VH-VL binders against o27280. Designs and how they scored, part 6

Target 1, 266 residues: o27280
Amino acid sequence: MDSMNVPEVLEIKRIVEESESVKTFIFSWDFRREVRPGQFVMVWDFRDEKPMSVSLIDPVRSEIGISIRRVGEFTDRVHGLSEGDLLGIRGPYGRGFELMGRDILLVGGGIGMAPLAALADEATARGMRVDALVAARTADELLFLDRLEAAGVNISTCTDDGSCGFKGFAHERLLTLEENHDMAAVCGPEPMMFQVMRILDERDVPAQLSLERYMKCAVGICGQCCLDDTGFRVCAEGPVFWSQELSRVREFGRYRRDPAGRRVPW

## First folded at step 1 (VH-VL)

Design aC5 (framework fv_acasunlimab)
Fold by ESMFold2-Fast, scan of step 1:
Structure aC5 (fold): chain C 266 residues (1-266), chain A 120 residues (1-120), chain B 108 residues (1-108)
Amino acid sequence: as target 1 above (266 residues)
Amino acid sequence: EVQLLEPGGGLVQPGGSLRLSCEASGFTFSDYGMSWVRQAPGKGLEWVSGISGSGDSTFYADSVRGRFTISRDSSKNTLFLQMSSLRAEDTAVYYCARTPYYSGSHFDYWGQGTLVTVSS
Amino acid sequence: SYVLTQPPSVSVAPGQTARITCGGNNIGSYSVHWYQQKPGQAPVLVVYDDSDRPSGLPERFSGSNSGNTATLTISRVEAGDEADYYCQVWDSSSDYVVFGGGTKLTVL
């Protein structure tokens, strides 16, 4: 029985409305339990438990934040909560991002900016130069722009429909940006991450990619993470993986697997 | 089995309107983007319009913008194309097609096609 | 607006290799997809994301994409491969799907 595997009931200290569909829930946190950008927690509403990436890590205020997009019954119920209400938090879990070098490129799509916002804070605190490419389908889905600007991050945006910034996909915008970074971190829809990874690999930029869909596997809930035709399993090591690890996986960005383990197009 | 079924098209006079339908089965409809692609007699493929799985993002070719409206009904697993101010140049076989990404990627399954004829 | 250029026709003898090109400025940075269309039928996906094959498609179909040219390669061509072939990309600059003009493959 590890205390990290038992939910702690925490009071919602503050709620930040990031967009019409996204809220950040802020809790007091005891930093004797270390938490790193790229890690996730299990959020329990006393009925269901879901994995959520940590989007704010603030040791000065002794707070963590968890950003949640409204996509189903669980998230709809959590969005209905108010400051002062209680949620169960278990964790943190998973492999966090590793920082190296002096400059980093962040590439985030939609809610994938949540773990990257926490990483941006850590990278800037370390004195790194941070460039962020923030991508979404529409302007309404661009997240954390004010927070990134306040942290001193150099921001580029793109939307698929052209409603803000460059009109197009993240990988197409990336082709118009500076090529030299010591590392990159990427989080968003898997097809976007695959295309971005290919460009970064061609530029010899090592990248870490966060596979949000494998957060349950990292805590052993599904137990079924086979990412290539040779039977390679990465679930226990997720959700953050280096591009070198994922470049060996034929399924990344091309196929997903159904519950029976059959290949299905994205 | 994935199936996209397009009920018959029609003959319309220039300036008229017509609504096309595409009935989807064999997959979770709202997880996939959908598009309309047309082909004039003896000509090549031309993309017309696309819509995301949620229906919140829509895209149009310049040739149809302002005249055509794409929509979907997830409760009926049906894709629609409302065509107005039709021109002779709109005469084509119209295909509905599924994309595994939210919009604008490749098309892994195609409907059988619906002939739309615009003539005086 | 982005333009994809295909030769209008390619002829090949049975058992030989057919190569159909798709030209575009810096097309190597795009994901290229290929469709086969036989007379009176809907198009069928034969190659996607430059080089991937849909399940159940013959290994004779393959693709590549580099620089300004993408190529669909059909090895050991059979009479049943006779069809029109179209390349396709998504062009975010114009916010639309671009198809090549099509190539008629004639066997014999």
Scores: ipSAE 0.000, ipTM 0.400, lowest interface PAE 16.3, mean pLDDT 82

Design aC6 (framework fv_acasunlimab)
Fold by ESMFold2-Fast, scan of step 1:
Structure aC6 (fold): chain C 266 residues (1-266), chain A 118 residues (1-118), chain B 108 residues (1-108)
Amino acid sequence: as target 1 above (266 residues)
Amino acid sequence: EVQLLEPGGGLVQPGGSLRLSCEASGFTFSDYGMSWVRQAPGKGLEWVSGISGSGDSTFYADSVRGRFTISRDSSKNTLFLQMSSLRAEDTAVYYCAKGGYQWYFDLWGQGTLVTVSS
Amino acid sequence: SYVLTQPPSVSVAPGQTARITCGGNNIGSYSVHWYQQKPGQAPVLVVYDDSDRPSGLPERFSGSNSGNTATLTISRVEAGDEADYYCQVWDSSSDYVVFGGGTKLTVL
């Protein structure tokens, strides 16, 4: 059996409270099993298993971090855990981000900032200039601002309600930012990512977008893990896709899949 | 059956109030933004108001802001439009529609006539 | 406020192609949707996201959107296509749904 297909029971070493609804769970990790920004793991609480993006990659301390938003029964149970408690982790899975050029743009919405925080750490360690646009509904949902600032990232914020930074959506704020980036990485609600992708395409900035949907199947064995038109399986071929790949997918930004695999508008 | 049913409508005097309702069936109501779109007799479509799937965000056309309130009850799969300080120019057929906020309208109610006249 | 401009009427012979335009400043950067409305009925979505068709709609309906003009194209027009057609966008900068004024299609 591959080790990635069997959960390892790991002790929660440390818990960082990122906000009232988000916690980062930190585990010791054997880096003989490589993990890259943009990849995800399956988190098992001995009852249910859910995909979670890796938000911290620290080979020096031999640690990884997984940031989890409290949104349902599974995440409520996980948020009730303490340091010293156990979780099952298997993976990593999926294609991570590719870094290129010298100047990069990160655009993150809500919990989508989690995989981008790990990418920011790697990009700054490589000497790249990093600009981050951090978007959320309210100031309270802006994540990783202190961590990004500590890494030397140039931060712009926006909130739907205007409680922090620009009042409005990520794509509206993006229109006020400089066009000179060698690449972009985007993660957040799919409608936000679609609008951001359109602007980046017009600016001829190659973008990588992380699709966190349809990752219920770690090996992509169900139809719900596929994107329409192309047959891409998010958990097997994603979750990170280049914008030119997504431009061929009629489903991106417009539809999601229900439990029966049917298209439903956002 | 996937449908939006509008049981209301009526005649109201200027300055009066009226609440419209729209009952959804055949889809997961709380997953979708909803809107009200009106059409005055012989005129085109005019968007009035929208609400997000969660109900946390509401949007209004300038012509109705401060006078109309959109709301939803996910337990009853029902969308509401509370109309106050009604004017003659509010006379129209009012449609509830699935979508609007960042999206298109793929399902429409049958429409309900609201007449504002003394 | 953002404005969409449609011709008030278009006439076409049966079997020919009808083209209905929707003009807007930089409309190519918006997603344009199209609705058909027959007298006394609610509107029906016929094209969404510039060029996609709802399930069950004939392939005769298609759309395009670039620059300052979006176009609804109806090929091999039938008498039953006679209706008012409306274009629509979401303007994220103002949080508004914007409709065009409508185009009356007459099949002669």
Scores: ipSAE 0.000, ipTM 0.394, lowest interface PAE 17.6, mean pLDDT 83

Design aC7 (framework fv_acasunlimab)
Fold by ESMFold2-Fast, scan of step 1:
Structure aC7 (fold): chain C 266 residues (1-266), chain A 119 residues (1-119), chain B 108 residues (1-108)
Amino acid sequence: as target 1 above (266 residues)
Amino acid sequence: EVQLLEPGGGLVQPGGSLRLSCEASGFTFSDYGMSWVRQAPGKGLEWVSGISGSGDSTFYADSVRGRFTISRDSSKNTLFLQMSSLRAEDTAVYYCAKDYRSGYPFDYWGQGTLVTVSS
Amino acid sequence: SYVLTQPPSVSVAPGQTARITCGGNNIGSYSVHWYQQKPGQAPVLVVYDDSDRPSGLPERFSGSNSGNTATLTISRVEAGDEADYYCQVWDSSSDYVVFGGGTKLTVL
């Protein structure tokens, strides 16, 4: 327990530029600390600490990867680092995805494709059939297509502007895809995940959804991790939840809370 | 296609009893909560009672608590409202309504059943 | 228990915008849903969770909710929009569904 809560200073072994705004930072990892798809780590740049989903899990090479989108001061600083530079990593934390059945659907929006890429690797290694719906605003924001293709994943794309694949939103594209899946895993903007969950519920496909917006408390002590109605703590009980659990949370997909706890629409 | 069919309704004397039913089809019945909502002639909507998808949790408006009992039978895809100790002010069209999820709002409504409580 | 207040009637000319308000103490902290009811018919959900629309509903229907007032907005009103409109919330403190008194929209 204690070893998971102590930051380890690791050297950036390799950096993969996924897009203009997204990089994957790869580190050597001691797999005596098991890490599962859907879990996150705390990344420390020696000034601030932020939660980041694990996007690569490679026990054969003894490596993990962490994909980071450039969206603010912390991520701008981290994006300025080079191979050989140091970052503090602690974890992993949270509940990961569970694999069920033989045919699995992944639905990822933007950076939400990061934890799903790790899940795709595990699912294909187990001999499962993997269909992935990769969604973004524009073609240059579609992530991990080459990696998913190399893993043997059946890929469908959609972009809001129509620059690649189906023109429209993820849930609109999902309506045109076949309904034969044993489970689904979904990660992306919460309004997207909510619409996708509704369609999967109607198809009787059990879904797991990753809620990244509340990953402020790695040890489950922070009250901001709690959801309405159920009292779930995302960092302690999540970030991955079954759709049946989320159907009882009126906040999911509808509104968020500001720092004072007040309801704010999306 | 979601359908909620309410057979029944009728005239009943004050102090009497009546059971309403609502037969559901087109969705997985046990996954969704259901409610009864009534509307007195020329008046607005008033929520009466609600039940969770599992049937484990029931909720009642203060005006009917202790007199009405909501229940469901998943083997028949049917929602019930057992009404007892009926009063003139219970005269209304009663609608069954389906929760959009495990909670409100109501995305589908039955056609409504008129209940008249009069001597 | 919690009370929602609606104006009893609103009149609007065809093609104009109708606004129907729903007043409640700190209603901005609740999820507000809106129903349309035509004479002799069951209510129909037209806006849920303050501002979301059910599939197949015209874009003319929209909603907002902040502070002490929620609003249903119907743009480019058509004769077929003439109906009673009800707002609704779930009051978790009392485990009670609360409806507003209803607003009759007249399209003249």
Scores: ipSAE 0.000, ipTM 0.379, lowest interface PAE 19.2, mean pLDDT 83

Design aC8 (framework fv_acasunlimab)
Fold by ESMFold2-Fast, scan of step 1:
Structure aC8 (fold): chain C 266 residues (1-266), chain A 118 residues (1-118), chain B 108 residues (1-108)
Amino acid sequence: as target 1 above (266 residues)
Amino acid sequence: EVQLLEPGGGLVQPGGSLRLSCEASGFTFSDYGMSWVRQAPGKGLEWVSGISGSGDSTFYADSVRGRFTISRDSSKNTLFLQMSSLRAEDTAVYYCARHSFYGLFDYWGQGTLVTVSS
Amino acid sequence: SYVLTQPPSVSVAPGQTARITCGGNNIGSYSVHWYQQKPGQAPVLVVYDDSDRPSGLPERFSGSNSGNTATLTISRVEAGDEADYYCQVWDSSSDYVVFGGGTKLTVL
């Protein structure tokens, strides 16, 4: 065990309600343990431990934030907590995003916008021009719009039902946006990411994609984290991959592995 | 030898219910997603509903959401479609289909006719 | 939702080449699949992932997909190729399957 593998019990400093189903939990953090956008931590409620992406990285205030969508028993319990309550945090784990060039496109779907919000903060702090395409099923599920706007990010939205912005899906909206970016970062449902990756590849824009849904084992010993063809282990070698690494993986965007390791279509 | 067998068919009054089944053989059932696709008389194909191999994810066309429920039983290698609040517009041949990768339908059942009339 | 557009009908003489188009906004970024349906029968997969063929299908069937148009090409057409043909995509962002309206191929 090293310090990254031992949970530190931290007090919930502040809770931000991002939507009806999403909350951001903010903790004081010792930045001698560096955290980069795209990395995740294990959150322990003293019963179960689950991986969560870091959505806020603030070295000036010495804070990190983790954004959690309410989807099951663990997340229901965590959503029931208040400022002052305790959670165990260990990590960070995984490979984070790399920034290059002067302009970046962010494409986020639903809760996938969480790690991209942290990346937007870093990119804007570096003086990059940031364009964000924020996608969700409905307007109520669009996340971090106020935070992105405050950071000076140029925002485009789309919703499946047309309740905000472009009516349609992320890849359809992307087709109507400018082609010029030095790089892109994409996080959301894997089928969405695959369609976006294809468009960006055709435009010759290098992209990094985060495969957060497979962050089920932070120590990289879980077979369910292994991608087909390349042998990558998402927890150990991901969750962030360059598009060139994913373009030859047969299962990316086509099928996934369930908890038993079986191939299932999206 | 992949086979999808859809036993029966049905005549139902508007507002009624009917359950369709599709018996699979010749492959590992739980490794594949399954869908229902329908075709009204003289019309084209319309996707109705899909379910992942594990059964953990289900998805529906807007026209049937809230009225139809897709499910599967891996112990019986059987796919189901529970249809309720049936309308005349639901009259169609219903096909079960196996899908892999990008919703590709590589094998189809023979189809079962559902007639909704009074 | 996403829409695929096919011509209602295409006519071709035996031995010639038939081309059936499937139009969609940036359809070249999707994987397009093609199904053949003969009267009173279930659809049969004839081309998948834009240009691949299932085992056992004739080499006469091929496909392409770029820009806003995908095309099913049937070379050296035979009377037995007369059928309805449907293009289909998986719109992965919505978990939704979209079919084209179908094209009736008549071999005269």
Scores: ipSAE 0.000, ipTM 0.372, lowest interface PAE 18.2, mean pLDDT 82

Design aC9 (framework fv_acasunlimab)
Fold by ESMFold2-Fast, scan of step 1:
Structure aC9 (fold): chain C 266 residues (1-266), chain A 120 residues (1-120), chain B 108 residues (1-108)
Amino acid sequence: as target 1 above (266 residues)
Amino acid sequence: EVQLLEPGGGLVQPGGSLRLSCEASGFTFSDYGMSWVRQAPGKGLEWVSGISGSGDSTFYADSVRGRFTISRDSSKNTLFLQMSSLRAEDTAVYYCAKVSYDFRSGFDYWGQGTLVTVSS
Amino acid sequence: SYVLTQPPSVSVAPGQTARITCGGNNIGSYSVHWYQQKPGQAPVLVVYDDSDRPSGLPERFSGSNSGNTATLTISRVEAGDEADYYCQVWDSSSDYVVFGGGTKLTVL
């Protein structure tokens, strides 16, 4: 067993309130355990363990950040914690984003901006030109705008209700944006990612998409990590996939499965 | 608003031919698969044919394979069904229908239907 | 060659609950969709992907799907619910859309 398979009990060094429903928890990190944008860690509150994407990677300060949206019992408990409290962290796990070329487009929906914020930091540090399309239901749910601006990212926003930027969905806004990127990275609700992938495929822009839907199976074997005819398992071979890999997954963007195996639309 | 308009139908003799059309509006036509579904008088729904959004893939019920051809014209947002070697059992109301996402997702919008009568 | 079986008719009194079944081998592994058709009209999607309702449809319409039987449930039935109801799946083995034979709902 190596160090990534053993939970490390870490003190919450700082908490950043990103929105009413999202907080970033900052921990000191020993970078002898490498961590890359697009990877995730298992967060343990001493009752339950859940996968969370790494949203901040700061080797200069020796810190990582984990952004968590409040959606259930586990996340409610974690949101109740304060600076100085302890959490167990294990990992990192999964395949991170790969950077290529000189220009990158980031397309993020809601909490999907969390892994993309870490990627933006790395891309800008490498001297890449970064354009970000940040999407949410309302202006109050747009995440990391100040951090992206501070990093020199060119930001476009859209909200479903028109409260900030373009009124409409991410893929509708994307149709009005410049087509010339060497690559793209996409993370957000699966229907959004599917529509964005189609547009990027038509533009011949290679895209990486982060599928967080199966990350709960990160260290286990379960039906929802789902092998298909191509042999992909999101937790083992993901969460980041190239668009050409996902084009062969018939359920991507259309269905998920409940515990009974029924297909449920997004 | 999504609309599917079926402007025609007709009476044709056995062995004859007829082309149906379905004019689409209110959505990006080339992004969605389309189908033809028919209903004989007093009978249930029977799927006839389907075509992908790109037009690259076509599918047919065994009862019409080799006799019917589905096609689409993206420049006119129009779906077609070319019917040949018509038989009395092809008498039905023909509906065009739009897939919600793809052929696994069901049909979220339907045309008004057009009656095809095959009789001598 | 997948087959969906529906009862040809179901009768229910106003205000009662109607249940229309759709039988198929291992149908619980399929996404089942339900259509309502009134005389002289095109079909209308009323339940999709087993249990979801299109926007604007009354909560009286619901669906379930498990094992070998999918069910459309219409609670607090109104006279206006009298129609033919069809279940539908996609059979990926044959690239074929399969409809059930239809059920005539009669509201007494």
Scores: ipSAE 0.000, ipTM 0.396, lowest interface PAE 17.1, mean pLDDT 83

Design aD (framework fv_acasunlimab)
Fold by ESMFold2-Fast, scan of step 1:
Structure aD (fold): chain C 266 residues (1-266), chain A 118 residues (1-118), chain B 108 residues (1-108)
Amino acid sequence: as target 1 above (266 residues)
Amino acid sequence: EVQLLEPGGGLVQPGGSLRLSCEASGFTFSSYWMSWVRQAPGKGLEWVSGISGSGYSTFYADSVRGRFTISRDSSKNTLFLQMSSLRAEDTAVYYCAKDSGSYLFDYWGQGTLVTVSS
Amino acid sequence: SYVLTQPPSVSVAPGQTARITCGGNNIGTKSVHWYQQKPGQAPVLVVYDDSDRPSGLPERFSGSNSGNTATLTISRVEAGDEADYYCQVWDSSSDHPVFGGGTKLTVL
């Protein structure tokens, strides 16, 4: 996977409102620059630059989509943009998901469904059977259900509060689902991913997990991208890791780091 | 089977030095943090020192900092604790322990008695 | 520094349930591990991450953790359960683990 370090100024072709807090920004894309599910791009609003996962890859329309949750000043400014406005895009960067076997389980929490939606499209296009467990705190945080259904994905939902589907956490719902998959892909809050990984490990299902929250820079060694114990740089070696790689990381699923680098409980 | 074997230990005079070793087998040694935990006669468990799988990061209890050095040779699956400036209060059984994440000590060595006496 | 408090001893009759507590400020936000140590032996992990059990351990051992108290529960106690039990956490504000003082379980 080739990285592009020069920002290209692209026009926002279309905006899809995914929820009250999430929008997908769609751009024309020249697919001579290959982009794969699980990779990210740097989005530049001509003031600040932030990494965002690619959530739509559509070579038929020659389009990519980038789904952005409103959580701070940068994302709030980007959410204020309209069709026809310009953003700088550079990339793609990072390791994408690898597909193997005939069936795949996707487990996504909140905005973590964004890269998994792109993966679902690729997996279904390959003729794989796709089961998706979509988890969130409330029904309003469940994302891409209509898109996954249109792609032919078998969908299970769960919400912590019971407002849609199974009442409970992703790992509790997973225990009631079919045990045999050739692989899994997981993206969401780290405590959720850690619990899901443990169940998949017990079932001998190889899993890839995406650590989106650690994408602080796209090129070179970055202290904030470094994982404990292994010294992996998420922006260079991730954001997608196999479960056996993550089993060695002390911080995975237990703690996060604040901007000063201090450990903070989830 | 995971095994941690601690040869050594012994009697040392105050101010003396001693190196402990722990030989690991049955797991990918270089992928795991390792710790030393000690227990004085009739007392509870006290964490002494920890080292990352790569050996790059080391941590020490305040009681031993500057006097003890933890190290490892992952090519030989061996963990070490170099103890210097030993004091009577360092008398304890020393355990090496495998750390499976966030100081989860899932396997322990048999323990090595270190006696610091006149 | 963070401190874990355990009762020094707990006595229980065979077949009854033993409960060993581990007190700490907001301990419910931390992962608690429990170790069993029999005289002259190394500690053995019996419960990890609050409530999980290692493979091969009896179902009689269970754990819970909420608020300011974590609890190791041993149901249908047997003479062979007599040992010292230690709780342990990793305080995220420090780069080292903290052990409780230990509880001697006596099965009479």
Scores: ipSAE 0.000, ipTM 0.385, lowest interface PAE 17.7, mean pLDDT 82

Design aD1 (framework fv_acasunlimab)
Fold by ESMFold2-Fast, scan of step 1:
Structure aD1 (fold): chain C 266 residues (1-266), chain A 118 residues (1-118), chain B 108 residues (1-108)
Amino acid sequence: as target 1 above (266 residues)
Amino acid sequence: EVQLLEPGGGLVQPGGSLRLSCEASGFTFSSYWMSWVRQAPGKGLEWVSGISGSGYSTFYADSVRGRFTISRDSSKNTLFLQMSSLRAEDTAVYYCAKEGYTYGFDYWGQGTLVTVSS
Amino acid sequence: SYVLTQPPSVSVAPGQTARITCGGNNIGTKSVHWYQQKPGQAPVLVVYDDSDRPSGLPERFSGSNSGNTATLTISRVEAGDEADYYCQVWDSSSDHPVFGGGTKLTVL
């Protein structure tokens, strides 16, 4: 829609503290403007604007939620806000996840679990069996476990440091889990997503992966949104891609580019 | 086990039409790009057309654009190539191919011979 | 149009190493796949993404890709390796796959 390019000023209805570094901001939402799991919005604090994934979609209460991790000046300011304060919201933008089959796997790393939590809600409401592998570097980065459990999701956890659940990386844990799923959805750091995608490809499980890379221009005009090799633009064609689309990108999961255009390891 | 079965082929007069089909099994059909690749007698491989898993995006070689139409039916796990305005130079074995990693073709059908001749 | 150049033929003695080249402008920035085709049969993928091998294929098949040349290497060649070999890339400028002309490997 044309109106997606104009921010709507919304009141913060509720704030949920997910962890020391993550909060979910809940807004009343007019569902005549559709929102799907995997889509993102631009959040404007009247100084700066940043893309944020939608983590809660509740048509019954007419609410959406946006989960934000404190990682810099903008997010620090937003974390300082209270219920009743105002934020500008543009969107939604991007392609959401597609649900298919009966049994699905969700693999989330850190804040990447946020869009997958919204997907889990939709999948369980449709009567699908949902297995979630929730991965983080430390126990305090494991997000939405109570929400997933309340939805009836079968949860497996892992942490890099062994502070909770399996000690190791998401792909190492995945190798110990059941092979059979009709689809998977993956969101987290690119190196994690690449390793997970490789295993799922070997198992012939179609996977959808959410790239939060280069979302500086939400309307897809900016060249900074472009992926290597294929020319995909995350804002215009993503952020959700099928694994077969990402397999054509040599750069995915292996390296990034610095301001000079040189390849550097993750 | 992944299988791509191409029933048919045939002899067609110049200017005629023919539809090729490829029946897929052993993988999630709607999740993978599919292509048609042909090989004229005694010659090399030539990519003809490709289609995305959803069917929304289609690509064609310049030699067949406007004459051939690629399509797929996910309910039947079947890939199609509708060929029209056929020419003698379209004579070839046509292979259905599943795209795997990085635009490579990990599985191929047995091929179907299309002969365009009077 | 992007063009991949292969030698039309390569001959090698059993037990020796065969090298089949695939030339292309800046091909080292692309992912190269290799196919083996025996008479009357469909092509079979033997190397993908420059250097990876499909499950079940012999370790004797390997690949490399840098600059303007990709190479398929077949070590300890056997009579059964005699076939036509094709390289293939995806060309971003024309937005489609491109095949090389093929190389006939003869095992003497």
Scores: ipSAE 0.000, ipTM 0.406, lowest interface PAE 15.2, mean pLDDT 82

